# Designs tried in a protein design chat: VHH binders against Protein FAN (NSMAF). Part 19

Target 1, 98 residues: Protein FAN (NSMAF), of Homo sapiens (Human) (q92636r189to286)
Amino acid sequence: NISEKLHMECKAEMVTPLVTNPGHVCITDTNLYFQPLNGYPKPVVQITLQDVRRIYKRRHGLMPLGLEVFCTEDDLCSDIYLKFYEPQDRDDLYFYIA
Key: E = the ipSAE of ESMFold2; O = the ipSAE of OpenDDE; V2 = 0.75 times the mean of E and O plus 0.25 times the DockQ between their complexes.

## First folded at step 23 (VHH; framework vhh_7z1x_3)

Design p1 (from r5 with Y52R R103Y Y112S; at its last look DockQ between E and O 0.87; V2 from the best seeds 0.00; counts 0 for: pae E 3.4 > 2, grease 25.2 > 24.2)
Fold by OpenDDE, look of step 23:
Order: structure tokens, then C-alpha cells, then sequence
Structure p1 (fold): chain B 98 residues (1-98), chain A 123 residues (1-123)
């Protein structure tokens, strides 16, 4: 959407049980996008921010690098798990989603 | 009362194996990320592995990848750590820890720990 206002972009990984994919995270005023470098599971993963119900800062190991984003009330699985390379990127993204 | 109890530690020779268990009580075990961490003498805590409530996500520290396997049996409220190819530098007290989500702009925290179980790898 060309009318979206871009807040930030950064490198990150999207974690799934099968694979961790490096890519780019983009967040606008309306959507969270993840674009995996390998195009899997799809070229772009999109989450409408309005659908986000919960977001948690998670320590990955002992490092503040994780985000779990939930678009449902189901605690069994997050809709997207992002692992960042820089703590500040994680925190900034959290700020725009939370 | 949240309680975590580690068992399975002991003395083992290099190359040996141990299986640690962590029995949980006092909370809905399946709802929590569970972690294994260790502390060697004179060193700080080292994170080893974690597993999400349903086991959907599993992570390992590079230091133990390929050697350690985390698993859980939610029906038994038990967390496991299978440790193979043990090395002397694996000597430490091993703890299981419950990880809890935090509200607001804060990290998840380890809010509950077991007493730890000693693992000693020595020839």
C-alpha cells in the first residue's frame, strides 16, 4: 500500500519449527511485513497491526532479541516469531506494534 | 506454589551421557516456555536450551547443539535434557527455569528455578 507510512526496516529472522529464515522486517503504520531472503514460506509475510492481540519481548537465550506476535488469544502458537540481530531493532519494532 | 525439581545429575566420564529431568508442579506446565541453564564454578549462568509449551519451538545454544536434546512430557509435567558426548567443560550445576511473559516493555523472565543438579564430567 503506497499510502502506508514506513516506520522502520531492519534485518531479522523469522523462526518456524521447520526452519529459521533470514530476511527483512518492515513495519508501517498499518502492517508488519517480513520478507524472507529465500522467499519461503512466501515472498512476504504480512500481519495487519490491528489484528495483533499480544506481543511479547522474549529473551532468545539470554539476549533480548525475540518477539512473539499473536493475532489470536491462543497461546499454543504465535502467529510470528521474530529473532533480531540487534536488541534496539527488537525494541523499536515492539514500540511500533505494542 | 511453583516448584521445579531437577534430577539425573551425576559423575560421568568424557564421552558419556546423562539424562536430566525437571519435574514441575504448581502451575500449568504446558503453558510455559521451559529452559535449561547451567552454571559452572566461577562462571555466570549459561543458557543451554528452551522449549515452548507445546514443543513447537526449540532452541539450543551453539555450545550444546548436536549433543544435547531438550524435550518435554506435558502429561507428566516433566522437562528433559538428554546430554550426549559430554565433555569436561560441561561440568556445572544444571537448572531448569520457567520463563514467563511480562506485560509492558519488559523481557520475559525466569521467575522460577529448581535447586539444580550437579553434573560432573571427569576422567
Amino acid sequence: as target 1 above (98 residues)
Amino acid sequence: QVQLVETGGGLVQPGGSLRLSCTASGFTFSSYWMNWVRQAPGKGLEWLSDIRGTGYYIFYADSVKGRFTISRDNAKNTLYLQMNSLQPDDTAVYFCAREVYQYGDTETEYDSWGQGTQVTVSS
Scores: ipSAE 0.540, ipTM 0.791, lowest interface PAE 0.9, mean pLDDT 92
Fold by ESMFold2, look of step 23:
Structure p1 (fold): chain B 98 residues (1-98), chain A 123 residues (1-123)
Amino acid sequence: as target 1 above (98 residues)
Amino acid sequence: QVQLVETGGGLVQPGGSLRLSCTASGFTFSSYWMNWVRQAPGKGLEWLSDIRGTGYYIFYADSVKGRFTISRDNAKNTLYLQMNSLQPDDTAVYFCAREVYQYGDTETEYDSWGQGTQVTVSS
């Protein structure tokens, strides 16, 4: 959308119970998007930033590569869990959400 | 008071199996990621596996994937590590650790550790 300002994008993996999905994450002034590389038939995941309630940096195998975003106060399951290839990309995305 | 106690270590022959247990008390066990970490003689800590509070998200280090299985029984407040196809390189003290989210721009922390249980693989 021409109305949204893109802040950054990078490659990442979306973590689910069954599989990790490599893809592209981008963040705008209003939304976080994740597009799987195997997008068809899988849809783009979209999270409205104003709905975000909690966000945490998480180690993944002791590496500073994980980010979990919650749109509720429930701590049991994140609305999206991203694993980054580069720590700086994770930290940059955190900055735009937090 | 948070307490973690590992049991189930021992001496096994190469190719053998062991199941480690970590009994938790003093906190709501089902609300926390739990981790297994080991330390071989003269080496640093090696992370092995983690499991989310409800048990549905699980990850393994490449060195143990396919041979080790993490699980948890939240009704018994117990974390498990099933170790198969053990080799001498698996000889180490094995620890369980509780992982907590941190406030602000800070990584998760392993804020509580058990005393460890010794696993020795030799003939």
Scores: ipSAE 0.288, ipTM 0.633, lowest interface PAE 3.4, mean pLDDT 86
ESMFold2 (binder alone), look of step 23: mean pLDDT 81; pTM 0.820

Design p2 (from r5 with Y52R; at its last look DockQ between E and O 0.60; V2 from the best seeds 0.00; counts 0 for: pae E 4.1 > 2)
Fold by OpenDDE, look of step 23:
Structure p2 (fold): chain B 98 residues (1-98), chain A 123 residues (1-123)
Amino acid sequence: as target 1 above (98 residues)
Amino acid sequence: QVQLVETGGGLVQPGGSLRLSCTASGFTFSSYWMNWVRQAPGKGLEWLSDIRGTGYYIFYADSVKGRFTISRDNAKNTLYLQMNSLQPDDTAVYFCAREVYQRGDTETEYDYWGQGTQVTVSS
């Protein structure tokens, strides 16, 4: 939606049981988008923010770089794990989702 | 009461293998991320690996990737760490730790730890 207000954009990885994909995270006032560089599993993964039920900050190893997002159970939105490269990006993203 | 008990440590030669176990009790084991952490003499804690409750997600430190394998048996409330190709610098006390989600703008925390099990790799 072109009318969406962009909050932030940053580099991140989406972690799945099969593979970790580097890409870009974009969050607006209504949606969270992840665009993997390799186009897998989709060119763009979209999560409606209102469907987010829980979000947690996780340490990835000892670093504050992880977000675990729980959505309504459907396709790619059941569990989303994002790993960030910068702690501030993680925290900012958390702020807009939580 | 929450309890974690590590076993399986011991003395092994370089290149050898060990399998650590962490038996959990006092909580719904399958609902928690579980972690392996170690502390070598004179060093701080080093995170090694974690595994989600269902085992769906697994992560490793670079220092142990390809050599260590984390797994869990939720029916037995047991966490495992298979350690292969052990090296002298793997000598440490190995701990299992329960990870819990926190409310609000805070990181997950390790709220319970086992007593640790000593692993010594020496020729």
Scores: ipSAE 0.477, ipTM 0.766, lowest interface PAE 1.0, mean pLDDT 92
Fold by ESMFold2, look of step 23:
Structure p2 (fold): chain B 98 residues (1-98), chain A 123 residues (1-123)
Amino acid sequence: as target 1 above (98 residues)
Amino acid sequence: QVQLVETGGGLVQPGGSLRLSCTASGFTFSSYWMNWVRQAPGKGLEWLSDIRGTGYYIFYADSVKGRFTISRDNAKNTLYLQMNSLQPDDTAVYFCAREVYQRGDTETEYDYWGQGTQVTVSS
């Protein structure tokens, strides 16, 4: 059947220049999704994993909680920047993409 | 040679404001996350804020969020910290630091630091 296999789901925040938007991130065998929970317009953000070109782990002070995902090599900003509440969730999601 | 030079420190009264500058040379400034860190007398280093090379992403420590504003001017190779509502507890030497550009699984580190600029908040 035509069905995506869910690998992982967790709480996270999507970071933009002006606001941080809490929501849920999930990763399947083909896509990364982010669903905002409140205050932000409620579209699902979807990134096809085959389009991902670069990913970076980020820390901010002593908080190793950030992940930047780029779908092009020349993008001046990331396609999505996720901030996790738990370092293990960031590292697990990195594992499924890298 | 990579060089970072902080300026703009001084003596201010409680509730006052200062703007710090960090002038960078010897590297492609716009390619690096830059950080502000301070050290109060008799204390360790306290991270305050960082900013992405393009300026697109900015983060703050809880202790300064809402009072301090980081910014950068990549045409002038200069990093800034606007500090408002200063209190005696903000008295410290303030450093700028370059974050090492990392690819892959390693955490980022700071490889170059400025000499620091003294900020003193007292009546």
Scores: ipSAE 0.217, ipTM 0.591, lowest interface PAE 4.1, mean pLDDT 84
ESMFold2 (binder alone), look of step 23: mean pLDDT 83; pTM 0.832

Design p3 (from r5 with I58T R103W Y112S; at its last look DockQ between E and O 0.13; V2 from the best seeds 0.00; counts 0 for: pae O 6.8 > 2, grease 26.9 > 24.2, SAP .679 > .668, placed apart)
Fold by ESMFold2, look of step 23:
Structure p3 (fold): chain B 98 residues (1-98), chain A 123 residues (1-123)
Amino acid sequence: as target 1 above (98 residues)
Amino acid sequence: QVQLVETGGGLVQPGGSLRLSCTASGFTFSSYWMNWVRQAPGKGLEWLSDIYGTGYYTFYADSVKGRFTISRDNAKNTLYLQMNSLQPDDTAVYFCAREVYQWGDTETEYDSWGQGTQVTVSS
């Protein structure tokens, strides 16, 4: 919208213990959005960037494709874990969050 | 001192199975991603599988998916790799490795490795 500036968008997968869910990621100056293609767990997953506490790049099978985002200090599991198809997309998204 | 010790390698016929173990000491085992990596004779390292500290996430390389199963027993500080349907191409030294998050804009690092255990698949 007029008050929210889009920085980038790309394709990615949201990782869960059982399956990865492909979808579209976009990041604005205030939010990270993920829209899963299959609508699970909901039509749009939203993370407010102000709530992000920790963010880590990690290798996914030796490829620099993984990004874990924590919105709490509870370190049992990430609030969202994204796997990118292209390393540059992961690195660009990291830049806008960090 | 951080130590990782792999056991369970050996000689097996094609189609056979082995279960590798990696016993950890000197650190809080349940707090770290753990990985299995192998190195075939004269070749580079090939990543096989990883598992989150609590066991919540697991992942596999396409070459082993469906045949290998990673698991961990945090009460025993032990990482496992169940390998089924072994083929000659699985012949390698198998290592376990501890993975650590890096501060800032850097990838995770494998900061500790075991000595490796030899797996040989031959008729």
Scores: ipSAE 0.255, ipTM 0.608, lowest interface PAE 3.9, mean pLDDT 86
Fold by OpenDDE, look of step 23:
Structure p3 (fold): chain B 98 residues (1-98), chain A 123 residues (1-123)
Amino acid sequence: as target 1 above (98 residues)
Amino acid sequence: QVQLVETGGGLVQPGGSLRLSCTASGFTFSSYWMNWVRQAPGKGLEWLSDIYGTGYYTFYADSVKGRFTISRDNAKNTLYLQMNSLQPDDTAVYFCAREVYQWGDTETEYDSWGQGTQVTVSS
């Protein structure tokens, strides 16, 4: 939606149980988008922020680079897991989602 | 069939330098976060550094920041750790480890390790 207000954009990876894909994260005032470079599993993954129920910060090594976003109460399956390259990107995204 | 082999360890005097290498095989090396971790006698594993992609993204533990440099050569499937200004408390077995994510986990996990290489810093 072109009318959405862009908050931030950054590089990140989307991690699934099957595959990890590099791409771009974009968050607006209404949606979270992930666009994988390879177009898999789909050209754009979209999550409506209003549907977000929980968000978890995760660590990689000693670095705060992970973020899990849930739209359900199921702790066993994330709607999206993002691994960032910069801790500030992770924290900024958390701020806009939480 | 995933294999990691560390080399380059040895005995060095305080203030000295070493360069560790880790040769990877059996997987797409460039697609993984590669890590250096160490274990000193009587202590647990300590994460030191990780690197992804072509090496643009690197991170370091405070204990080694400014002294150690992680790098990789994806064409050679090799991970490196340049260690400068070595101190006695750097004495440990150093491991190369491939990082993986398990769904739902909060901790960093590794599914592949090398045999380790001993680094001893002593006068």
Scores: ipSAE 0.016, ipTM 0.312, lowest interface PAE 6.8, mean pLDDT 86
ESMFold2 (binder alone), look of step 23: mean pLDDT 82; pTM 0.827

Design p4 (from r5 with D50E Y112S; at its last look DockQ between E and O 0.77; V2 from the best seeds 0.00; counts 0 for: pae E 3.9 > 2)
Fold by ESMFold2, look of step 23:
Structure p4 (fold): chain B 98 residues (1-98), chain A 123 residues (1-123)
Amino acid sequence: as target 1 above (98 residues)
Amino acid sequence: QVQLVETGGGLVQPGGSLRLSCTASGFTFSSYWMNWVRQAPGKGLEWLSEIYGTGYYIFYADSVKGRFTISRDNAKNTLYLQMNSLQPDDTAVYFCAREVYQRGDTETEYDSWGQGTQVTVSS
């Protein structure tokens, strides 16, 4: 009876040390998903929203397109780092996490 | 007490190269995004480049991409900017800045700046 409600979806890129991977992001009432177009590192990257401890908006160059999500209180590296193509998509996704 | 000190500026001919250094103290250098920003005479601030604490994530403004290279040596607490193919419009004061995440629904800020180092490109 309990189900997962989709809130939004958009295009984004996942930033990693070696590459930026284009893909599709969606957020539900319980999870954040990123689906890379090339299937790397896996078909779907999942973050449970209850595990999120910190989220930050950051500039990506001069543009308000970056979002970092941490599932820890003290780790230096984010659990996922997303670069959006549109500021509004970043801001909307932030709203559903925060 | 956070301190950033830029060095390595000077006078160079068009097409020349310079390497800027920014020595950091008073904080865990390897834990922060670091940035280079410049201010040309009579102009506003122009962001140039940023580098993650481990050095793996690096981004450039389009105006300097391919000519400037940011790097860091965390063992020496030093940020670098290698500037090649310099032109007169690169003349500016160059600053390094520490980037800090902000509370709430706001963008990051540059909370600590060096005093800057002058770069002058002319013949």
Scores: ipSAE 0.214, ipTM 0.551, lowest interface PAE 3.9, mean pLDDT 87
Fold by OpenDDE, look of step 23:
Structure p4 (fold): chain B 98 residues (1-98), chain A 123 residues (1-123)
Amino acid sequence: as target 1 above (98 residues)
Amino acid sequence: QVQLVETGGGLVQPGGSLRLSCTASGFTFSSYWMNWVRQAPGKGLEWLSEIYGTGYYIFYADSVKGRFTISRDNAKNTLYLQMNSLQPDDTAVYFCAREVYQRGDTETEYDSWGQGTQVTVSS
């Protein structure tokens, strides 16, 4: 959406049970986007921010680099699991989603 | 009354193997991220591995990747750590820890720990 206001972009990884894919995170005033470098599972993963029900800062190991986003109340698994390279990027993204 | 109890530690020679167990009680085990961490003498805590669900997500520290295998049996409320190719620098007290989500601008926390089990790798 060309009318979306861009808040931030950063490098990150999307974690799935099968593979962790490096890519780019982009968050606007309306959507969260993840674009994997390898185009898997799809060229762009999109989450409408209005659908977000829960978001958690997660430690990856002992480092504050994880973020889990849930778009349902009852699911045990997140709709998207992001691992960041920089703690500040994780925190900034959390700020725009939470 | 959350409780975690580690077992399986001991003395082993370099190249040897051990299998640690962590028995959980007092909570819905399958609903939590479970972690293995260790602390060597004079060093800080080192995260080793974590697992969620039935193994939906599994992660390892680079220091143990390829040598250690985390698993869990939710029916038995038990977390496992298979440790192969043990080295002297693997000597430490090994802990299992429950990780809990936090609300607000706060990281997930390890809110429950076992007493730890000593692993000593020495010739």
Scores: ipSAE 0.428, ipTM 0.751, lowest interface PAE 1.2, mean pLDDT 92
ESMFold2 (binder alone), look of step 23: mean pLDDT 82; pTM 0.822

Design p5 (from r5 with I58Y Y112S; at its last look DockQ between E and O 0.83; V2 from the best seeds 0.00; counts 0 for: pae E 2.9 > 2)
Fold by ESMFold2, look of step 23:
Structure p5 (fold): chain B 98 residues (1-98), chain A 123 residues (1-123)
Amino acid sequence: as target 1 above (98 residues)
Amino acid sequence: QVQLVETGGGLVQPGGSLRLSCTASGFTFSSYWMNWVRQAPGKGLEWLSDIYGTGYYYFYADSVKGRFTISRDNAKNTLYLQMNSLQPDDTAVYFCAREVYQRGDTETEYDSWGQGTQVTVSS
């Protein structure tokens, strides 16, 4: 029985080395998706939740708005780094990943 | 044993420049987020900038964007802050801080701080 159930979506930014990319993050019972607002190919990121190995909450400018998701045990760089506009959105998304 | 030591502060005229250094020891410097934070007289802490261990990510507070530049030299275990176009309200003690990830539902923590270096912008 294969159906993907939406848990939440919200606005966020995907952090990259030179720029942040505003868009929508969506989490289902099986996947995390990010789709940018500014005409990026869709989807830019799709992560299977069962592949997630580490997740961390990170302060962004002293504010509790950052979330880094790693699909590896040992890499120094995350597979996705999200910056949220509202702390509760980050905390809710953390709940569905963890 | 983690140690952070800031240097390079001093007295400078408005419009001037200073370069701060933070030398690190007792840990694998290249594996950590590093931060610059300042405290002006009678005020709380103000975060200024950060940089990831590889240098891949870095950010600035709006108040210093375009004037300050963070960098690191992992071969020398040294964090830098180049400060240009300094104004009297940049007068503060400037600290570097190591930031560590926490496990579970817990924010990152600034677990090690330097002693600070005084920057005074006047006259």
Scores: ipSAE 0.310, ipTM 0.659, lowest interface PAE 2.9, mean pLDDT 87
Fold by OpenDDE, look of step 23:
Structure p5 (fold): chain B 98 residues (1-98), chain A 123 residues (1-123)
Amino acid sequence: as target 1 above (98 residues)
Amino acid sequence: QVQLVETGGGLVQPGGSLRLSCTASGFTFSSYWMNWVRQAPGKGLEWLSDIYGTGYYYFYADSVKGRFTISRDNAKNTLYLQMNSLQPDDTAVYFCAREVYQRGDTETEYDSWGQGTQVTVSS
């Protein structure tokens, strides 16, 4: 939706069972987007914010750089796992999703 | 009721290997991120590795990448740490810790720890 209001954009990595991909995170008033630099697993990963059921700030090691987003109540694995380079980016994104 | 028990520590020469185990009880083991952390004498806690679920997600500290391997057997409620190419600076008490999600503006935290197992690397 071109009428979406952009809240923030930042660099981050998306963690998958197969690989961790660097890319860009964008969050609007309606969607969370992740665009991996390598186009894998797809050019853009999209999560509708309304579908988010759980979101957790997660430590990456001892650093506050992780974010797990769940769109189902029953799944043990997150729908998207983001690792940020800056703690503030992680916190800001959490703010817009939570 | 949550309990974590580390085993497998000991004395080993530089270049040697050890395999640590952490046996969990009192909770659904497979539902938690499990961590290995160590504390050397006079130093603070150092995170080493974590693993979740069936083991699809795992991470390592740079200090142990290529040498340590984390794994888990959910059927046995056991967390493992295979440590190869051990060095004297790996000497520490090694702990397994359960990580729990927190709601709100709070990080996940370690809410349960084992008693630790001593690893000593010395010639």
Scores: ipSAE 0.303, ipTM 0.685, lowest interface PAE 1.4, mean pLDDT 91
ESMFold2 (binder alone), look of step 23: mean pLDDT 83; pTM 0.832

Design p6 (from r5 with Y52K; at its last look DockQ between E and O 0.73; V2 from the best seeds 0.00; counts 0 for: pae E 3.1 > 2)
Fold by OpenDDE, look of step 23:
Structure p6 (fold): chain B 98 residues (1-98), chain A 123 residues (1-123)
Amino acid sequence: as target 1 above (98 residues)
Amino acid sequence: QVQLVETGGGLVQPGGSLRLSCTASGFTFSSYWMNWVRQAPGKGLEWLSDIKGTGYYIFYADSVKGRFTISRDNAKNTLYLQMNSLQPDDTAVYFCAREVYQRGDTETEYDYWGQGTQVTVSS
């Protein structure tokens, strides 16, 4: 959506039960996008922010690098785990979603 | 009353194996991330592994990848840590810890710990 306002983008990993994919996270005023480098499970994962029900900061190990995003049960976002490389990126993304 | 009880520790030779158990009670076990952490003598806590309630997500510290396996049996309210290829530097007290979400802009934290079980790897 060209009319979307970009808030931030950063490198991150999306963890699924099957695989962890490095990629790029982009968040706008309406959507969260994840673009995996390998194009799996699809070139771009889109999460409508209004569908987000819960989001939690999670320590990955002892590091403040994780986010759990819970969305509606009918899409891929029912249980999304994002792992960031920089704590500030994690916190910034949380800010725009929460 | 939340309770976590670790068992299975002991003395083992290098290259040996142990299987730790953490029995949980007093809460809905399957709803929580569970963690294994350890503390070696004179050192701080070291996170080893965690597992989501559903078991969908599992993570390991680099120090134990390929050697340790975390698992859980939610029907038995039990967390496991299979430790293979044990080394002397694995000697530590091993704890299971419950991880809980926090309100607001704060990370998850460990709110309950077991008493720990001693693992000693020595010739």
Scores: ipSAE 0.700, ipTM 0.854, lowest interface PAE 0.7, mean pLDDT 93
Fold by ESMFold2, look of step 23:
Structure p6 (fold): chain B 98 residues (1-98), chain A 123 residues (1-123)
Amino acid sequence: as target 1 above (98 residues)
Amino acid sequence: QVQLVETGGGLVQPGGSLRLSCTASGFTFSSYWMNWVRQAPGKGLEWLSDIKGTGYYIFYADSVKGRFTISRDNAKNTLYLQMNSLQPDDTAVYFCAREVYQRGDTETEYDYWGQGTQVTVSS
């Protein structure tokens, strides 16, 4: 019955070891979604916000564009790594997760 | 005590190659992003490349992509930068820097730097 409330949407890139994929990010009151334009690794990547344990802002080439989200307690491998085109979009998304 | 020491700089001809090393001690090397940054004479810092502790993620500045290769050997606590096709405008002091996550709404920090190694490209 109760539907998800969309908080924001923006363009970003999802970073993987093989490729950096441009796509669309949206965050609701319950989930973070990433939809890669090329469908890799899957049509929609979903993170339940309740499962997030840590998030970190990260510089990309000295620019404040990176965000790593961890659903585990270690720092070895993020569950999703986003690189934004605009610093404000990264900061806004951080606000909705933190 | 955290220590980073760069080696491998020197004088090289245009089109030549050098490999820089950064030897780390006093911390768990494999747990940290490491970065290469350079400073040309009279200029500010220019970030070149980074690599995650596991080696899983690697990024390059557009100015060096295709010519420079970052790598790390976690068993030897050593970070590398292979520099190919060097040109005079690559002349700079090259630094390695450790990157640490910060808590809260704060960017990662480069908390320890090596002393730098001079690279000079001239004919």
Scores: ipSAE 0.320, ipTM 0.652, lowest interface PAE 3.1, mean pLDDT 87
ESMFold2 (binder alone), look of step 23: mean pLDDT 82; pTM 0.833

## First folded at step 24 (VHH; framework vhh_7z1x_3)

Design n1 (from p6 with I58Y; at its last look DockQ between E and O 0.68; V2 from the best seeds 0.00; counts 0 for: pae E 5.5 > 2, grease 24.8 > 24.2)
Fold by OpenDDE, look of step 24:
Structure n1 (fold): chain B 98 residues (1-98), chain A 123 residues (1-123)
Amino acid sequence: as target 1 above (98 residues)
Amino acid sequence: QVQLVETGGGLVQPGGSLRLSCTASGFTFSSYWMNWVRQAPGKGLEWLSDIKGTGYYYFYADSVKGRFTISRDNAKNTLYLQMNSLQPDDTAVYFCAREVYQRGDTETEYDYWGQGTQVTVSS
């Protein structure tokens, strides 16, 4: 979207029940995007920031690399689960969403 | 009140198998990430595996990948750890721990632990 202001982009992995896919995360003033390298489950996953209800920093193992984003009222399943390679990228993304 | 009780530990020979159980009570078990961690003699705590409440997501430490399998039965409020191909360096006290989301700019935390179960791998 041409009208969107880019805040940051970085490498990350998106976790799904069956597979974890590497890709790129991009966050603007209005949307969170994930583009998996293999195009699965779709070429681009998009979440409107206004739809975000909860976001949590989660330890992956003992490392501060996880992020769960929820757009629903229940916490049974996250809308997107991201695992970062760098803790600073995770924290920066959290800052722009929270 | 919240309670976690580990069982299934014991003495096994190298190459043997054990299945640990963690029985939970006092909370909605299916709503929480659950973790297995261990502490070997003279060493610090080591994270091994975790599993989401639904069971859809789970992760392993590199040290146990291919040998250990985490699972849960929410109807029984029980967490499991199937341990195969056990080695002497797997000797430790094994704990289950409940993970909770935190508000604000903080990481998830372990807020409840079991008392642990001893696993000894020796010839």
Scores: ipSAE 0.509, ipTM 0.776, lowest interface PAE 1.0, mean pLDDT 92
Fold by ESMFold2, look of step 24:
Structure n1 (fold): chain B 98 residues (1-98), chain A 123 residues (1-123)
Amino acid sequence: as target 1 above (98 residues)
Amino acid sequence: QVQLVETGGGLVQPGGSLRLSCTASGFTFSSYWMNWVRQAPGKGLEWLSDIKGTGYYYFYADSVKGRFTISRDNAKNTLYLQMNSLQPDDTAVYFCAREVYQRGDTETEYDYWGQGTQVTVSS
């Protein structure tokens, strides 16, 4: 079948070399999606979960809000960084990927 | 042997500037997030800033945002902290620390620290 099952969604920021971009995160049984509010770098960033090679929880100061996702070595998404507003959202998303 | 050595501390007047360096050896420097942490006299550790191995992502504590700039030069295996608009409450020993990726449900840790460099801001 061609349907995706939604597991969770939340607000987050995608960290880029130039700026952090607020947006909406959605994870399904096959993909992670991020929709930046300002459309940068694209209207929807998609990561196929099967391509994820490494995933790490990150903290900044005392707030455990970061999630760093590495895909295939040549994939443009291998260097994506998400920063969450709530620790539980980060931890829940980690659960669905790891 | 992993080694981190901070330099560049000293005595400055309020409003002054200093640049700290942390020279790394014994590991692939560009593969690690690096951190600056300070300890004021009689106080606990205060995290200041971090930077990704590539240098593309970096973050600051609110207490130093706008005044301090973290950077790294991976060709020289050196981490930097440019400190501007220094005030007496910036007086502390400043440490660099290597961050270790953790697997599973644990947070990252700092596994190696430099010896620290003293910064004193006094009128």
Scores: ipSAE 0.108, ipTM 0.495, lowest interface PAE 5.5, mean pLDDT 82
ESMFold2 (binder alone), look of step 24: mean pLDDT 85; pTM 0.858

